VHH binders against o67189. Designs and how they scored, part 16

Target 1, 350 residues: o67189
Amino acid sequence: METTIFQFQKTFFTKPPKERVFVLHGEEQYLIRTFLSKLKEKYGENYTVLWGDEISEEEFYTALSETSIFGGSKEKAVVIYNFGDFLKKLGRKKKEKERLIKVLRNVKSNYVFIVYDAKLQKQELSSEPLKSVASFGGIVVANRLSKERIKQLVLKKFKEKGINVENDALEYLLQLTGYNLMELKLEVEKLIDYASEKKILTLDEVKRVAFSVSENVNVFEFVDLLLLKDYEKALKVLDSLISFGIHPLQIMKILSSYALKLYTLKRLEEKGEDLNKAMESVGIKNNFLKMKFKSYLKANSKEDLKNLILSLQRIDAFSKLYFQDTVQLLRDFLTSRLEREVVKNTSHGG
Short names: E, the ipSAE of ESMFold2; O, the ipSAE of OpenDDE; V2, 0.75 times the mean of E and O plus 0.25 times the DockQ between their complexes.

## First folded at step 4 (VHH)

Design b12 (framework vhh_7uia_1; at its last look DockQ between E and O 0.36; V2 from the best seeds 0.00; counts 0 for: pae E 7.1 > 2)
Fold by ESMFold2, look of step 5:
Structure b12 (fold): chain B 350 residues (1-350), chain A 120 residues (1-120)
Amino acid sequence: as target 1 above (350 residues)
Amino acid sequence: QLQLVETGGGLVKPGGSLRLSCVVSGFTFSDYEMAWVRQAPGKELEWVSSISSSGDYTYYEDSVKGRFTISTDNAKNTLYLQMSSLKPEDTAVYYCARDDFWSGSPFDYWGQGTQVTVSS
C-alpha cells in the first residue's frame, strides 16, 4: 500500500492496518517526527529504536525476532533509522537481501517502521528490499505542506507570543529555511526569545539572529568575515573573541576545517560533481550552511584556499615550534591581507 | 472517551452555503486548537482552516479565504465551518480534528467526517 503520513496517522491510531512493515520517507520530516512521537507515546517501553549504522546483522535480526511465543497482545513498535547504512553492510550479496526480505515479510506480532531522512526517488522505491516491502507492507510519504500553510503556522506561533513580524522579515525567514518546518521551529523559537521585550521583528533583526549562536560574539562570525575577505571587520571580531575568552586554537581549528572543506569542494567541482552532493559528502547538510559555503566558494579561488591552508599551517607551526603568540600571528596574517587589499583597491597605472 | 462528531454536510448547488458542526467530548474544548481538513475523492487530505484555543485567531487555506468562516462555541463544545460561495472543487468529506501542529501533535484526533457535494 502507498499512502500519505496524515492519512496513515489518521488510520493507524484508530484501526491499525493488517500490514506490519512500513517505510516512512518524504520532504516534510517534521511530520514523520510527529508521527513517531505519537507512536512512542502509544508504545512506551515497547517502542524500540535501531540505528542501522551502529548495529550488527545479528543484533538487527534479533531485535526483529518474534520472541513472543506465549500469547500476548503486547505489540512492539520497532523504528529503524539509517537503514541504508545497514544495507551497505549486507553488500551486494543477493542471498543476504533475500534473508532480510523474508524476515521483514514474516513480521506478525510487531510493527516495523523503516525511517528515511529524505524523500526516496521512484528508482530507490523500486529496488530491493523496498520493492518487496511495498508489496507486503506499506510506503508512507510525508510530502511538503503548502507554502501558505507553513506561513500560517509560523504567523500563528509569533501571534501566540504577541510578536508582530514585518512581512519582509517573515518572507526572508521562510525563504532562508526553504519552508522547512524543522528548521523553522528552531529559528522561530530563537527569534521569539530575541523579541520577547520589544514585541516586533524587523528584517535586519531576522538577518542578524537567524542561524546565529546565542552569544554576542562567536567564532563563526570571524570565520565568515575572513572567508568573505572583510579583513578589517575580521580583525575587530578577533579582538572581541579574545577578550571574551575564546581560545585562539579553537579559532584555528574551525577556520582550518572550513578551509579544508572549501578546498575539497573546489576539487570535487573540477571533477564534475554536483555542488549540493559534494557539500553533503563533506558534512554540509544544513540549508543555511550550504548557502554560506556557496558564498565562500564564490569569494575564494582554489589558489586562495590553498594559500590560506598553508598560512594556517605556518601559524600553527610557528606557535608550537617558536613559541610565538597565536593571536598575534593571526593578527599579522589579517593585517597583511588587509594591506594587500588596500593597495589593490587604490592602485592606478603608473 | 474522546469523540468528535461532524454534521451539516449535504448536496448543494454552486454558489450555495452550508454550515458544518463538530461537537466534541472527552477533552476541554477551549484548551486545544481545532481544524477542518477535507478529502476529495481520490485525493490527499487537505487542511482547510484552523482556530486557536482562545478562538481569537483564525487561519485559512488560500482557496477558501473569504468564503469559509471557522468559529467555536465553547459553551456547547462545538466547532463550526460556515461555507459560502461553494464551488464544485469544494466537494469532499470534511473532518474536524484536534490540531496542535507546532507543539508536535498535528491532527491527533479525528471525527468520522461529513460529506459535502457541490453539484449543478
Scores: ipSAE 0.217, ipTM 0.665, lowest interface PAE 4.7, mean pLDDT 82
Fold by OpenDDE, look of step 5:
Structure b12 (fold): chain B 350 residues (1-350), chain A 120 residues (1-120)
Amino acid sequence: as target 1 above (350 residues)
Amino acid sequence: QLQLVETGGGLVKPGGSLRLSCVVSGFTFSDYEMAWVRQAPGKELEWVSSISSSGDYTYYEDSVKGRFTISTDNAKNTLYLQMSSLKPEDTAVYYCARDDFWSGSPFDYWGQGTQVTVSS
């Protein structure tokens, strides 16, 4: 049975579980990290970290072996990162997987935590060795908190720092981060730093500072320009973002999210649904964002949005499968779009 | 040793009131944000209410707004949750928890919980 991270944390530190091997995964990595921090505090020197991509098979098994040469076997916490990479090293040999499962099953005195940096799919959980681990150990999931809780957390943080955030500004921040705690933490900290001299944060200020590397460079500005088909300016902003060290995958993530939402909204609109209600159904509740999304919908046809999504999927695939430069792929995409726009304008002006 | 002990739970009729208490030992809760969370049968843990370290700010889940009041007595190192107009859907085990979310310790310490049952 899958347990939430909070439930697990509560139980683990109050009533130690009989199970010894746990898989930690989920959408909210912040919660996993905080749990691990507490774990580290509890175990101190008996807290061990293994990196699946760096450790050999023999070293891995040795680390999991409970045979203390020095008799006083203090309970240890072993945390394993990049377990997937380790599995890849083991290869497709059934015997090796069986050995791994056996080793994990035989853990009796120590706790083993297998940590994933993303939410595992059902297929992954139903595959060996995780399937077996689920049977003799536990699966722990870090789910997103309620929107209300997250909102309150953010608001509280600002208030504690003596910062008053306008309601629309807060909603904007929440919406843009998708209520992701890791992202929110970073953005909130940034905004707090920004507001050190100001006691009030307005929507405009949040818009300017959030997801920006500098006061003048904002990922959402890039997305806005792209969706409004200002490709020339989008290219410039992209270059700036990259120069400031923004990871292209972050840009892609936001852009993909917006594109998917827009496509959904376009479909709903075609079905005759109320656009405001539709926007809320896809998580767009802020009036400012509603306004922006309306603009995006006006600027893009259903076909445009479909093509955008396909293009983004292609970029993602090429980046992941063929290890192509994501930034270059994005540039190529924008350049191609720009060229098309220029041709359209020349054909109609003429 | 850090300890949180909840009391005040019980059986109450719909529309009734209960006051939960949480006595804290091992730390000064005035230095931390404190929270009430609840878990209904077969449901996930749910955040109910929080109070700032200073006690100046209180926060509530929408479902309990206007009905529940969180407060502290610093002299007694005690956290309270006054519950009024209780509903069957409020039936749960209620926990007090220390919550230092932004410092990397969300709900890092919990009490044993107290059962609240709202039934006609």
Scores: ipSAE 0.391, ipTM 0.766, lowest interface PAE 1.2, mean pLDDT 86
Fold by ESMFold2-Fast, scan of step 4:
Structure b12 (fold): chain B 350 residues (1-350), chain A 120 residues (1-120)
Amino acid sequence: as target 1 above (350 residues)
Amino acid sequence: QLQLVETGGGLVKPGGSLRLSCVVSGFTFSDYEMAWVRQAPGKELEWVSSISSSGDYTYYEDSVKGRFTISTDNAKNTLYLQMSSLKPEDTAVYYCARDDFWSGSPFDYWGQGTQVTVSS
């Protein structure tokens, strides 16, 4: 079974599925967390968490198989984190994976949830043991909500607290978090506390309060640094984003979107088109973003943007076709750009 | 007994109009944000529109802005979706849903759905 997190949540608690083993993955980690919270509420003491990096093989198999011999009264929800680390621990390929697949296939009395902190690619889903899980169990994807839905949810939260947020302030907040609901929840709560007396949030206030330099790293900062050609800082920010659980594909998607918009704007700029109208035509309506995009256009030629797009396309292809790590490919890209800068400054006439 | 019941779906030609209704029972209607969510054949669930618990704020997916209107009648415990200028791509099963997103219960109760087919 393959399904979305909303369809799964809609049915699981009212008409439980035949399948007993599920993979939960996707860009919207907030939706996975909310599902798991409801699951914890339902199962109480029968909600069990396993950490794949800490658990032994025998303990793992025991936890999945353990059930009440007096019927279904002791059904458990077994939630597995860091499953990839458990797979690395198994190491010896054929017999160990076959045993794992057999144990998962034979789960009858419990529900098992394998939770990933990011969206899995088709390649990972097509590889064992997940290929077999897809056949006898379910793959549940938490797809990214539309930008309009996320904007609506954020506006609703402020309005429920009686806070008026300027459109520019809202767009800045959404772009800075890359529409990440986990980060938005944190930043929105912080901003609500700040505006509790004034009941108004301006762009200047959001800039001061949201995204403290020492605390919060976001995808927009990475994209900003990369497009301004500060590759050294961009590399450091990339490492922070990955450590905070931001998926490489989310970073690639946002970066690709910006590169394509900039390429379109660069074409229009070369033809002498009105830049403000052109920006609005590609969805750049916020004054802050307009100023940023003007800076990016000044920092990048049409050829620079074409080369960026081709490099991103190559990273995507190598990740998918050759099973290459997207993070490492992106780091290699940034390191290559740093090396070019060093070579230019060193004046070797070779 | 908590229940959401949708009605008003049907077959309509492009450019036509339909009004969907959702009758709610078993909870205080004005305490929750209400939403319309649709699913086209072979596609994912797509959020369409929401209305705040107060009824004062309405929100729409970009593809339906200016064509659809969400509203409530608290006296009848009923949520409406007025659909105008319908397009073939609006063909879907439309669900009424209760939404408590930030409290950790996104779309915690759903109706049975009502089929909307837009074709010549």
Scores: ipSAE 0.167, ipTM 0.586, lowest interface PAE 3.8, mean pLDDT 81
ESMFold2 (binder alone), look of step 5: mean pLDDT 78; pTM 0.791
ESMFold2, look of step 6: ipSAE 0.013; ipTM 0.452
ESMFold2 (binder alone), look of step 6: mean pLDDT 78; pTM 0.789
OpenDDE, look of step 6: ipSAE 0.176; ipTM 0.637

Design b13 (framework vhh_7uia_1)
Fold by ESMFold2-Fast, scan of step 4:
Structure b13 (fold): chain B 350 residues (1-350), chain A 120 residues (1-120)
Amino acid sequence: as target 1 above (350 residues)
Amino acid sequence: QLQLVETGGGLVKPGGSLRLSCVVSGFTFSSYEMAWVRQAPGKELEWVSSISESGDYTYYEDSVKGRFTISTDNAKNTLYLQMSSLKPEDTAVYYCARDDFWSGTPFDYWGQGTQVTVSS
């Protein structure tokens, strides 16, 4: 089955499909993220993540088996990242790929989601094992929203807040972000806060505020410190943000967006893509942001970014499913990271 | 517990009119943005219209501007879509949806849909 992310999102949670294995791919990664967030909310502790670059072949097959850990339990959602890296491990013999296809075809009690961080080309989709997955499972594409639809979403959000945005200012914002919906959400929310009293946004104001660092309490300062691994200062800034009434969800949105972009950039670097071109492809057009993201990439390994994404998904799920305090969960995360860095520095010997 | 129930679909001739209704229960209607989304045969889901929590702001896909009107009756937890000057291209299943695109849950709850067929 081939379908769109909108169709799949609509039907999966109301009329569950007979298919059990799905490939999620596309340009609009934000829509894949929102689907996975809802999936995690539904499945809770029965939501399992596998990383194809780290997992062994036998661990992978054990995790997908309908016998043992999964066989005697309630239905699970298994989400697989870096599937391409797992396929490279199997690339030695045809029989190993045939085993993979058989294991995937035999999934009957759980759902398996193979997630790609970009749009797959027709050649990739027509090659094994995805060709077989398309026959017994589903291929779900998150196509980029039209530029007109994205523009309407942005205008709608400003209008709801009574903010009049000049045409030149809007056009600049859309071009600056390259119509990247995730980046637009962050910038629009920041601009709404900026214009909350004045109710007007001019081109000069958008140029000054978009991607700028403020001398006041600033969510971007928190994200910057966290990504540069200055966890002690990050904790202090977090406390200040909360004291000034900044909503925890706003902090989580910006942090999650940056973590996902950085992870995507690490993947593109590994494929041999030029870093500046790769940053432009994910909407990072501004020289200031390019400089910052280069620093974040240098400070964080691919493993660091995977662990950050998993931790953020856990925090989001626990705050929504168990009504846990998002701020306390963030503090616990940062404190854990700070303690880990102390241990590493001691082991290194200074 | 949480339900969205659409009514009002049917068969109409080109140039005709239909009024779709969506009754919601299980949540505070006036706290959420509401949307109409459609799916034509063999095509992808298409956003049609949205209305803000207050009902003060309405938004439309370009192809339906001037022909469709979205409205709410918050006291009755009911969302409406008044469709006029209908075209064969408007043939689709129309869904009522709760929408929080900016909070990361676009169309997080859907109705069962109502079929609209525009045919001569």
Scores: ipSAE 0.015, ipTM 0.465, lowest interface PAE 6.1, mean pLDDT 80

Design b14 (framework vhh_7uia_1)
Fold by ESMFold2-Fast, scan of step 4:
Structure b14 (fold): chain B 350 residues (1-350), chain A 119 residues (1-119)
Amino acid sequence: as target 1 above (350 residues)
Amino acid sequence: QLQLVETGGGLVKPGGSLRLSCVVSGFTFSSYEMAWVRQAPGKELEWVSSISSSGDYIYYEDSVKGRFTISTDNAKNTLYLQMSSLKPEDTAVYYCARDDFWSGYFDYWGQGTQVTVSS
C-alpha cells in the first residue's frame, strides 16, 4: 500500500493495519519524528531500535523473528535506521535480497518501520527490496505541509509563549526559510529566546539573527572547519570542545543555524537577490561574517547544504527520540564526510 | 467521553452552498484550535481550514479561500464550515478535528459527514 504519513497517523493507532512492514520517507522529517515519538510512547519497552550500519545480518534476522530475544508474548515496534547501509552489507547478490524480502514478508507478530531521513526517489521505490515491501507492506510518505498549515504552526508556537508576531515579520520569516518546517522550528526557537522580555516580535527583530563571535569562538572554529570541509581538523576541535564542557546541543544549535542560513542564501541567490543584501536579510551584517559566509557558499553546493541539514536533522532526532549520543553521531557524520573527500581527491589526483 | 459529531452534509449542485456543524463534548472547546479536514473518495486526507481557540486566527487551504468560512460558537461548543460556490472537486467526507499543538497533526477526529457536489 502507498499512503501519506498524515493518513497513516490518523489510522494506525485506532484501526491497526493488516500490513506489518512500513517504509517511512519524505521531505517533512518533522512529521516522521512526531509519529515515531507517539509510537515510542505507546510501545514503551516494546519499542526497539536497530541500526543497519551496526547490526550484523544474523542479528538483523534474529531481531525480526518471532523466536527472537525480543520475545513473542507482546507485540513490538521495531524501528530500523540506516537500512541503506544494511543493504550494502548484503551486497548485490539476488539470493541475499530474496532472503531479506522473505523475512520481511513473514513478519506477523511485530510492526517493522524502515525509516529514511530523506525523500526516496522513484528509482529507489521501484527497486528491490522496497518494490516488494510496497506489495505486502506499506510505503508511507511525509509530504510537505501546505503553506497555510505551516503558517498556522509557526504562529501557534509564538502564541503559546505569549509572543505577538507582526504580520510582516511572520511573512518574512516564512519566505526566508522557504516554508521549511525544520528551519522554521530552529528560527522560531531562537526568536522566542530573543523576544522573551518584549513579548512582541517586529520585522526588524526577525532580521536580527544574533550571533556572538566572542562568546562562541571555539564553537565558531568547529563550524568554520566543517563548512570548509576540513573534517579532520573539525573532529579534533569537536573533541576539544567536549573536553572543555561545551554542551553538544549548543554545538548543534549553532551549526544548524549556519547550515540553514547558507541554504537560504543559495535560494535567495537563485531568485536573483544581491548576495550582500541577502546576507544582511538573514542577520549577517559584520564584514568578517560576510567574508566567511561567502567562503562557505563557495565550498558547498546547494545539494551539500541540503545533505548537511538532513544529517543534522537526523542527529537531532536520534539524540532526542532514541537517546543516542549526539557527539558520537556528529563524529560519525564527520568521519563519513572525510572518507568521501579522500575518494574525491583520489579520483581527481589519479 | 471525548466526542466530535459532524452534521450538515448532503447532495448539492455545483455553485450551491452547505453549512457543516461539529458539536464537541468531553473537553474545553475554547482551549483548543479546531480544524476541518476532508477526504475525497480514494484520495488522501486534505487539511481545509483551522480556527484558533480565541477565533482571532483563521487559516484556509488556497483552493477554498473566498468560498469557505470557518467559525465557532463557544457557548454551544460548535464548529462550523460555511461552504459556498461548491465545485465537484469539493466532493469528500468532511471531518471535524482537534488540532495537536505539538506535532502539526490532529489528535481527535469526528466520524465525518459526506458532501457530494454533483448535477
Scores: ipSAE 0.021, ipTM 0.517, lowest interface PAE 6.2, mean pLDDT 80

Design b15 (framework vhh_7uia_1)
Fold by ESMFold2-Fast, scan of step 4:
Structure b15 (fold): chain B 350 residues (1-350), chain A 121 residues (1-121)
Amino acid sequence: as target 1 above (350 residues)
Amino acid sequence: QLQLVETGGGLVKPGGSLRLSCVVSGFTFSSYEMAWVRQAPGKELEWVSSISSSGDYIYYEDSVKGRFTISTDNAKNTLYLQMSSLKPEDTAVYYCARDSDFWSGSPFDYWGQGTQVTVSS
């Protein structure tokens, strides 16, 4: 019934389960992608990907029952993305949901994997059709690894290659990637190649090599560049984030959080509060982030932060009220700032 | 044929000690990183400790640092976990595992059957 991705990955390929339908969800998307990669390797041409936003009802139900024709009837691994969009196409009619549940319950010939790109809440898991899937199939969760475990995995990889990494260099790498394992994998492999002969990595070297000519960037790098007013680089990083599938609303959420904290810190600074204590009160506790926030406060006036907050509110309103593309609104905002113009809404200019 | 066989589990009182052993056969023991992983009833698998093939690099989960010691005896093809100052929350099935390259696939590729450790008053 319910299990972790770690347990599931351990057992699926050696002692295949009796259940045929699985929901894969969780915070550690890297672990889900690693499982799917191994699944694709095992099934080859019998690995089938479906997109819930594109597929019709008829095509979907057919895909779940069809088996491979090569070498006799062989099972397929059917992987479904954007399942929530498929559910929207079925509408809110109870009859259609009941039919879907019946089709899923009757899968006998193939394995079906319903993949979510985030952790599902208890309410979603207890609602149909996932409530029924939990009864006849399995719910597989990819829980986030502890920061200590991620740090040790990164250190282990460098030490296996005989590379000594400075503590400051390691912390910089971990903070900039936000402990994202996929980004860490790519940056660590790049740094290993760079340090293959000298076997030492300093903070300066990590800053120079990581993220400088890479398509692998995280939301923190974007926010950092924007708050330091390097709008040209921020635009490039934004484009990379979107191309790698980072949701625009998540970018907005993180940026808004930082802007509000900085504005609060400016107010507390004006009242004569101790800056270090004030930072801790808004959740900035580690020394690296404290240094970064000090740089942001130095680079931005109170009026700059107020204008940023208002611009972000405008972007949110235009994306929701006029169904405008959030990415394009963010690009327009950054381009306007790069040109040193007053930020204008998307309906002005021309 | 690869085999990992754990022994040494049992019932102990809080503050007690146990030594777990894992006898390895079917592969070159000194060529692989080895790990201990545990699972409490109804809980997720939790990594406990790893030791490099050379024995030079040793890692522990924070909750066991200073209390557990991982070691190897290459002549006996045996991995050990010396557990001291045991707590009720250490109650779990302990698995010996061969540690794979985390980023190239699964975190561990071969497991033992497990040995039960119960810490209760």
Scores: ipSAE 0.017, ipTM 0.423, lowest interface PAE 6.1, mean pLDDT 79

Design b16 (framework vhh_7uia_1)
Fold by ESMFold2-Fast, scan of step 4:
Structure b16 (fold): chain B 350 residues (1-350), chain A 120 residues (1-120)
Amino acid sequence: as target 1 above (350 residues)
Amino acid sequence: QLQLVETGGGLVKPGGSLRLSCVVSGFTFSSYEMAWVRQAPGKELEWVSSISSSGDYIYYEDSVKGRFTISTDNAKNTLYLQMSSLKPEDTAVYYCARDEDFWSGEFDYWGQGTQVTVSS
């Protein structure tokens, strides 16, 4: 069975499926977490969590067995995190993989949920053991909600509390969280509490309340500082992001996207294209982002952007080809830029 | 015993209009947020419109703004979707749904659905 999290949530608690083993994956992690919260409420003491990186092979198979460890007849909900790490512990031996598939196929009285923290690629879904799970169990995908739907959800929450939010403040919040529902829920709840008496939220207030709380907000702060050439502050923010456990690949992805858009805008500007029309053509549609990108364009020449793109490509290549630490390569890049700015300023001061 | 019953679907030509109705029983819908959700053949569920429990806050998916109108009649425990300027891409099964947790985009109770077919 293959289905979406919306369809699965609709049916599981009212008309439970015959399938007993499910893979939960997707971009919209908050929807998976919400499903699991309801699952935990329903099953109570019969809700069991297994961590694939910590559990032994024998403990894993015992937990998935159809025989109750302590006796009893009630069905259980077994939720498995870090399943990929468990697969690594099993190794590549065919017999061990066949045993795992057999154990999963033989689940009849319990429900087993294998949870991934990202959207799985077709290659992963077509490989064992997930290929077999798709045949006797279910694959449940939590696809991202549309940006329009997310915007309406956020607006609804503010309006139901009688809070008026400025358009620029709302767009800032949506863009900085990258339309992440979990981040938005946390930030909206804080903003509702902040504005509980005043009943209005300005851009400045959203910036003060929302900043440095979520990992997405911090990544965009880093990108902003780097593009405005405040390399010293960018280095400090980078260290904080890594300390919080932010993956370097996420930082690289956002940086590369912004650098490429800015370079495209410089080229369109040279051709005499209207800047506002050009920004919309590269996906920059809200007034706050247009203002920020205008600032980035003023701070960076076409050559600056070309050099940034080439440096980011080199960092990506060195990370992959030579297995070098992406974070250290980013630090080296920022330190190099800081040194260039110091030399440039000192030369003009003499 | 909760029940949602949709009616009003059918075949209509492009540019036409239809009104969908959802009669609820077993609960007072003015205490809950209500939504219309549709599913085109072979596609995922798509949220169309929502109305708050107070009726004061109404939201639409961009593709239907200005063409669809969601409303309620609390005395009749009925939710409506007035559809105008219908397009072939509006062809879908339309579901009436009760919204338990709006943050999750999740609906805890659904009707059986009503088929809307827009064809020339």
Scores: ipSAE 0.012, ipTM 0.470, lowest interface PAE 9.1, mean pLDDT 80

Design b17 (framework vhh_etentamig_d1)
Fold by ESMFold2-Fast, scan of step 4:
Structure b17 (fold): chain B 350 residues (1-350), chain A 120 residues (1-120)
Amino acid sequence: as target 1 above (350 residues)
Amino acid sequence: EVQLLESGGGLVQPGGSLRLSCAASGFTFSSYEMSWVRQAPGKGPEWVSGISSSGDYIYYADSVKGRFTISRDNSKNTLYLQMNSLRAEDTAVYYCARDDFWSGYPFDYRGQGTLVTVSS
C-alpha cells in the first residue's frame, strides 16, 4: 500500500495496520522524525534501531523475525537506517535479494520501519526489494507541505503561547527560512522566548532577533539586568557569557557605552530638553530601545549612573595597572551591589 | 531545568583546529541524543553532527564529514566537537542541542552558543 505520513500517523496508533513492514521516505524529514518519536514513546525498550552499514546479514534477519518460543515476548518496533548500505553488502545475486524479500514478507511478530533520509525516486520504488515491500507492506511518503500549511502551523505555535505576530513579520520569517520546518522550529522557539512578556512580534523585532548571534543577545541581557539592578541574575548571565568565549573587554565596552548615554540623557533632561529628541541625539531611534532606556532612567538616579561610570573606570584601571582579572573585578562589583541590597532590606524591613 | 553551556569558540586561522565543549545539567544526559547545530552570520541554522545516547552511533553533515569529530562523556555530562582543517565557511555560532534526532524531537532544547571565527 502507498499512503502519506499524515494519514499513516492518524491511523497507526489507534487502528494498527495488518501490514508489518513500512518504508518511510520524503522531503519533509521533520514529519518522519515526529512519527518515530511517538513510536519510541509507545514501544519504550521494545524500540530497536538497526544500522544497515554495521549489522551482519544473519543478525539483521534474526532481529526482524525474533520470537519467544516458551514465553510470550512483546511486539517490537524495529527501525532500520542506512538500508541502502545493507543492500550493497548483500551483493547483486538474485538469490540473496529473494531471501531478503522472503524474510521481510514473513515478518509477523514485529513492526519494521525502513527509513530513508530523502525522497525516493519512482525508479527506486519500482526496483527490488522496495517493489515487493509495496505489495505486502506499505510505502509512506512525507511530501513537502504547502507554503500555506507551513504558515498556519507557525501561526498555531505563536497562538498557543498567546503571541500575536504581525503579518509582515510572519511573511519575512517564512521567506527567510525558505519554509524549512527545522529552521522555522529553531527561530520560532527563539522568538517565543523573546516575546514571552510583550506577547506581540513586529517586523523590526523579527529582523533583530531571528538569525541573530545568541552571544550578542546574551550581552544585551546582561546589560539589561545590571541596569535594572537585578544583580543576582546578572551574575549568572555574566558567568555564561565568559563560558561562551565572550571577551570581558567587549562586555565592558557595551556597558560603558550604555552608562555614558544614560548619564548624558539625565543631563539633557535637567536642561529641559525633550526626552525623545535627546534619545535620538545619542543614537536611540527605535521605539523598543527608547522604551528600554526609559526603564533604565527610571531605575537609576543621576548619582547611580555617576557611580556606575566611576566603578567601570576603576575596573578598567585596576585591570591595566595591577593585572587583575576584569571578570573577577566585575563579579566583585555585582556582588558588592547585591550585598548592599541585602543590608538595606535588613535595616529597613527588619 | 534543562541547561546547556557551550565553550571553546574563538578566532583561528584557516587549517587550524578548535575543540568545543557543552556542559549539560537538569536532565539525565545519558538518556538523550545530542547534536551540534551552527548558524553562520546572515544564514539559517545548519545541523552539523549528532550522537546517540550511548555514543555508539554518530552522524555528520556532508560539509564537515572527515574534518569534525563528535564525542560525549556520559560520566561528566559533557558533549564535545573536535574541529580540524577549519575553513572560512565554518565561521558560525555553534549550539549544543538536546535532540531526540532518531525519534523526531529535534532540538527540543538548545544552548546559547559559542562563536567560531575562521579568518586570516
Scores: ipSAE 0.000, ipTM 0.133, lowest interface PAE 14.6, mean pLDDT 78

